# Miniprotein binders against b1l550: the designs that were tried, part 29

Target 1, 279 residues: b1l550
Amino acid sequence: MRLPEELLERARDIHSEAPSHRIKLDRVGSFGLKVPVEFKGFLLLAEADVWVSLPEGRRGVDLSRQVEAIYELSNPPKDPFSLCREAAISLLEKLNYADSSGVSIRFDAPLQDGESLKYYGVEISSIASDEIINKIRVEILGMTACPCTAELIRAYKSSEIAATHTQRSLGILEVSTKAEHPDPDKLASIIERAMSSPLRTYTKRPDEGGLVIRSLSNARLAEDVVREMIHLFLEEFGHLPEDTHILAAVRSMESVHMHDIYAERSFSLDEIRKEISSH

## First folded at step 19 (miniprotein)

Design ya15
Fold by ESMFold2, fold request of step 20:
Structure ya15 (fold): chain B 279 residues (1-279), chain A 98 residues (1-98)
Amino acid sequence: as target 1 above (279 residues)
Amino acid sequence: SEEELERLADEFRELAERLGYDEIEVTREGDRFTVEAERNGVRIRIEVEVNGKEIRITVTIEKDGRRIRFMYVITDPEKLEKYLEEIERIIKMFLEER
């Protein structure tokens, strides 16, 4: 049933009224939306949040306009990065009482793995005001091999036994920049290359042996995984604006412990370059 | 290169023309150019700089006293067309009535 349109002439517009308490709100929006996106030929159902700021003199946000804005842009489905940036700008233009807007989109990104698939986590956001800040966070699992245990075992029987503990480690790269969102596959690749070995969806025994040998040959401390992520990031994305901010981190699920270890470094491109050039 | 800058300037002039702008000013300064135009109260400024394989594009849109600025730093030339289409869609949003 649809109510008569003429009611708009008689009903109060509650949202456009002044509130009883004149307090600006930073984020008012619709969270947990499901939006279709297209990523590398896959049609995915991503989770999205949309919001705008609300000035002190306005009682409410036109929430249906927010939802309409992102759904109009998601039909037909398109890549989530364009959707994120365009929706943030659209919100700010369409809800002209706001001084800022934001959109976040979350999905699992598929990766080819032989004849199978694996995946990594992606969350992007765009925050618009008089300029746009784009943020991307990528999380992917890899394998790490402990170099300290490897050296201890080598010393015990010389090079007779090549062994150490290996474990899954979750690598994290988060980038905030004025430029367009970095390619998530490149970020995932940086994380995997910083690890001792990538994970595979499945292997046959000869291939599994090769993975283990690779990990042992590339044993790395969690601290050095983070350092390698930073090194590789600078090679690939050193062209981004100097005020681009990065967080590089690893959480390693150490196979010989009941707890995880964690290493992290945050920096701007300007900051890290000065640090490196001082050595 | 000079040819590359001229090609890019033509692409952005054509972009503005597709959006209905008819008084388009293109200003060249060394390895950069600026495209400026105004239509129906929507003013655009597109600044493009080429440095080796890197193309920096900064878009400024102004309407009703509000200004928004966003940028791209393109290192893969195959991505250029995608971002030009995105820029065109964004400017079109401002040309539509609110």
Scores: ipSAE 0.749, ipTM 0.913, lowest interface PAE 1.2, mean pLDDT 90
Fold by ESMFold2, fold request of step 20:
Structure ya15 (fold): chain B 279 residues (1-279), chain A 98 residues (1-98)
Amino acid sequence: as target 1 above (279 residues)
Amino acid sequence: SEEELERLADEFRELAERLGYDEIEVTREGDRFTVEAERNGVRIRIEVEVNGKEIRITVTIEKDGRRIRFMYVITDPEKLEKYLEEIERIIKMFLEER
């Protein structure tokens, strides 16, 4: 059933009224939207959240306008990073009573793995006010090999055999910057290169052997992985604004333990440069 | 380079022209230029600095007393056209009536 358009002239606009309690709200929006995006030739259905601030003198947000804004920009489907930045700005322009807006988009990113595919997790956001702050979080699994056990086995009977326990480890890079979102594939590559070995979708026996040998040749503590991620990040993204903030972390699902190991470091670009130059 | 800077300045001048700006001021100083224009109460300022292979673009849009500023730090020249198109779409949002 569709109601007559003439009712819009007679009905109160509830959203534009003053509220009973004049309290500003920081985030009012629609969460868990499904939006189409195009990433490296793939058409994906991503999850999105949209919000704006609400001043103390306005009773409600026109939620249909904010949903319309992101869907209008997602047709035709486009790059999720452009969508995120443009939608955040569009929300602030369309809902001019707000002093800030935000958009987040989450999807699994496909990644070439030889002749096959694998994936990694991506979450991006853009927060707009008088400036825009862009954030990206990348999560990808790799393999780590414990150097402590490797050393004990090496010492056993003066053996030259390299062996140790190996496990999956989740690497995390999160970047918050005034510049555009960093390339997620480059972030994922940094994480994988910091691990003992990448994971493969499938292997034949000789390739599996090579994977294990690679991991043993690059045995690393979770702490080593985090430090290497930071080193590689600075090589690739040292050009970003000095106040860019980074979190580098690893959660290692240690195969010989009932629990995980976690290591992390957060820093700004100017902070880490001063730290390195002071040694 | 000077030839790269001149090409970029022409591209941003043309971007503003496509959006209907007709009194476009372009000022250059060394490895930097600024494009400024105003149309229908929408003022734009695009600051571009070239440092080797790095291109820094800062866009400021002002409308109805509100200002928004955003930036790009481009190290991959293949992405330049994509971001120019994005900048054009964003400025267009402010030129359209609400």
Scores: ipSAE 0.735, ipTM 0.908, lowest interface PAE 1.3, mean pLDDT 90
Fold by OpenDDE base, fold request of step 20:
Structure ya15 (fold): chain B 279 residues (1-279), chain A 98 residues (1-98)
Amino acid sequence: as target 1 above (279 residues)
Amino acid sequence: SEEELERLADEFRELAERLGYDEIEVTREGDRFTVEAERNGVRIRIEVEVNGKEIRITVTIEKDGRRIRFMYVITDPEKLEKYLEEIERIIKMFLEER
């Protein structure tokens, strides 16, 4: 039974009232929404968060309008990056008492691997105020082979291809820019190319042997992987605004230890260019 | 090329025309142009800079004393149409009554 609309005229608008404490809030919104998106011909169910700021003189946010804004834009399903940017702007326009808005969208991106699929993790956001800042985080697993153990075994056995321990390593690229979100497949490719070898969803015996040999022949420290990620990123995305901020990181799940090895570098494009030019 | 810049200027002019802007000012300065227009209190400014194969688009929308600015940096020509459509949708949201 829908309440009579006439009752709404008698009810106080609680959200527009002055709060008991005049304090601005940075983010008020709905978290854990499920929204359909289209990515590379796949229809995916993504997780989304939507929010706006709340001025000190307003008790609450109209949360229903936030939810409506993103679902209106998600029907029909569209590219998650366009959805993210458009929704952030729409929130700020519709909720004009807010000085800022934001949208975050999370999904697993399909990646073709022969006749099978692998995937990488994607988290994107768009934050709107006087300007829009777009953020993307890409995470993909690869394989690393340890060069230190390889060198020890080489010294002991005098083999051309030394055995070494291998492990799964999680590579991370996070980019925050005033430009549009960088291409996620390109980011994933940079991470995979920075590692000893990519992972495969399935391998036949000849393919498995080849994958391992390639990894052993391209042994890399976690530190090497991060540096290579940065190098490859600059080659592909050096055209982005100079104030673009990047986090490059690797978490190596070392197969000989109970713990992981972690390496990272945070930088702006301007900062890293100055660093490289100084050497 | 100069021909590419003129073509882009025409495309953005046409975008503003499709959105119902009647008084469209296009200003060219070297490898840059600016499209400015106003309709029903919604002012748009689109700045386009061409550097070789790179196209930088900066969109500013002003409504009710608020300004929003966003940017695209396009290196793949196939993405230009997609982003033009996105820009058109975004401006259209401001032209709609709240």
Scores: ipSAE 0.796, ipTM 0.927, lowest interface PAE 0.6, mean pLDDT 92
Fold by OpenDDE base, fold request of step 20:
Structure ya15 (fold): chain B 279 residues (1-279), chain A 98 residues (1-98)
Amino acid sequence: as target 1 above (279 residues)
Amino acid sequence: SEEELERLADEFRELAERLGYDEIEVTREGDRFTVEAERNGVRIRIEVEVNGKEIRITVTIEKDGRRIRFMYVITDPEKLEKYLEEIERIIKMFLEER
């Protein structure tokens, strides 16, 4: 059921009216959209948020144009990174009263694990103004083994491989850059390599035993994991702009406590290079 | 290499030509070049710098008194074509909304 065109011509453009209070808004948009994306040969239904700023002299945003902008770019489905960048720019161009725009896209990324799949979480964003800033957050679960408990058990009972408590740990890398979004699979790999061992979707008995032995032989504190993530990140992504900002973090769901252990470091590439060179 | 920089300059010139730009200026300065063009009030400036295996591309689009700038840092040559296509699509959006 569509309104007759004659009725639409009589309607006021409410969005273009002056507001009762002349106040700028930072973000006005549509949140929780579902958009198709293509990632590594998979067609995924991702969550998306789209927004623009609203000047003090305009009552509302043309929300239909925001939704149209991202769906036009998502047909046919494309990689979520290109979609994010293109949509942020398109929003700013189509809504010329805005001084800034933004897009965020969230999905679970498939990762091959033998003949099965595991996954990691991805959240990307692009914010456009006079410049574009791209952000990616990757989250993947791994396993850590506690070196402190291992040392206590070794001191009590001499063993080459000491028993210790193990737990799931969530590793996080967040990167904000003026360059394009860094490769998410590389970020996930850095996190997994920084932990005691990766998780497996399935294990055969010999493989399970080997995984546990590896974890015990590579016991790491949450602090060790974060430092290793930073080290590996610099080796892989040291070519990014110097003003690129990174958050490296781990949340360890400690199996002997009711609480989690958390460690993080926030830094720019310029800052961390100076820190490492000073030693 | 100098040959690589010349090839890149030609690729970006061709990109501007495909987009219907007729007055394209290419300026080379050492390890960098700039492609500048204007069509229907949409001005583009593409700056490319080559440092070893790293290619840095900075795109600036100006329309109706607004400027938008975005950047790529490419270390894998296989990604260059993908980003060229993206840049072309982005510029095309500004040309079509008139």
Scores: ipSAE 0.754, ipTM 0.913, lowest interface PAE 0.7, mean pLDDT 92
Fold by ESMFold2, fold request of step 20:
Structure ya15 (fold): chain B 279 residues (1-279), chain A 98 residues (1-98)
Amino acid sequence: as target 1 above (279 residues)
Amino acid sequence: SEEELERLADEFRELAERLGYDEIEVTREGDRFTVEAERNGVRIRIEVEVNGKEIRITVTIEKDGRRIRFMYVITDPEKLEKYLEEIERIIKMFLEER
């Protein structure tokens, strides 16, 4: 059933009233929206959140208008990074009582893997006020091989056994910057190159052998992986603004333990450059 | 380099013209230029700096006393056209009636 639109002329506009308690709210919006995006030739269904700040003198947010804004921009489907940045700006322009807005978009990014596909996780956001802060988080699984066990086995009776424990490790790069979002494929590539070996969707027997040999030949501690991720990130993205903030992390699901190990480092570009230049 | 800078300045001038701006000021200082224009209460300022392979673009839009600033740091020239189109779409949002 749909009510007559003529009732809008008679009803109070509850949202535009002053609230009984004049308290500013930081985030008011719609969370868990499904929006179509186009990424690398794929049409994907992404999950999105949209919000604005609410000043102390306004009782409610024009919720339908902010939801409408992102859906209008998502038709036809387009690049999720452009959608995220444009939607955040559109919210501020359309809801001029707000002093900030935000949009987040989450999807699994497809990646070619031989004749098949694999995926990695992407979450982006744009927070707009006087300036825009763009954030991207990429998570991808890789393989690590423990160098400590490898060395112990090598030393065992002058053994030529090439062995160590291997495990899945989740690599994480998170970047917050005033510039446009970094390319997620490049971030995923940095994480994979820092690992002992990438993971595959499937392998035939010769490919599996090669994968394991590569991992054993490239044994790395979780700490080594994080440091390598930082090194590779600086080479690729050192051009970003100096106040760009990065989190590099690894969670390793150690195959010989009941628990995970975790390593991380957060830094700004100007901070890490000073640290490195002191050496 | 000088030819590239002049081409970029022309591209941004044309972007403003497509959006209906007709009093467009372009100023240059060495490796950088600024495009400024105002139409129907929407003032834009586009600052572009070229440093080697890097193109840095800062866009400031002002409407109704509010200012928003966003930027791009482009190292892949193939992405330039995509971001120019995005900038044009964003400015157009402010020129449209609410």
Scores: ipSAE 0.754, ipTM 0.913, lowest interface PAE 1.2, mean pLDDT 90

Design ya15
Fold by OpenDDE base, look of step 19:
Structure ya15 (fold): chain B 279 residues (1-279), chain A 98 residues (1-98)
Amino acid sequence: as target 1 above (279 residues)
Amino acid sequence: SEEELERLADEFRELAERLGYDEIEVTREGDRFTVEAERNGVRIRIEVEVNGKEIRITVTIEKDGRRIRFMYVITDPEKLEKYLEEIERIIKMFLEER
């Protein structure tokens, strides 16, 4: 049953009323929307969050306009980066009482792995105010081999290739920049290259053996992985604005412990360049 | 690089023209140019700087006392057209009636 539109003339606009307490809210919006996006030739159903700020003098946000804004831009489906930026701007323009807006889009990005697919997690965000800040978070699993145990076993058995424990490790790169979102495939590649070896969805026996041998020959601490991620990031993305902020992290699901090993570094491009130049 | 800068300036001028701007000012300063225009209270300023293979585009839109600024740093020329289209769509959003 649809209520008569005439009732809108009689009903108070609750959203435009003064609130009981004059307090600004930073984010008010719809979370867990599903929006179609086109990514690398795939049509994906992504999860999206949309929000705006709410001034102290307004009781509520027009949530329907927020939802409308992102879906208008999602048809036809487009790349999630453009969608994110355009939607953030559109929200700010359409909801003129807001001084800031934001959009976040999350999905699993397909990555070709031989005849199969693997994936990485991606979260794309844009925050609009007087300026737009674009944020991307990429998470991908890899494999690490412990160099410490390898060295102990090498010393004990005098083998060239020492056995060691291996584990899955989650690598994380988060980039916040005034530029457009950096290429997520490149970020994922950096993470994989920083680990002892990538993971594979499908391996034939010879390939599996080779993968493990590679890992053993490239044993890395969690700390090594983070440092390598930073190094590779600077090589690939050194052209980004100097105020670009990066979080590089790894969570190693250590196979010999009940707990995970975690390492991170947060930095700006300017900061890390100065640090490296000082050595 | 000079020919490239002139081409870019023309592309952005044409973009403004397609959007219905009639008073377009293009100012060149060395390795950068600025396109400025106003239509129906929507002011646009597009600053383009070329540094080797890097093209930096800064777009500022002003409407109703609000300013929005966003930036692209393009290292792959193939992406330029995509971002031009995006910029055009974004400006168009401001030109549309609310």
Scores: ipSAE 0.796, ipTM 0.922, lowest interface PAE 0.6, mean pLDDT 92

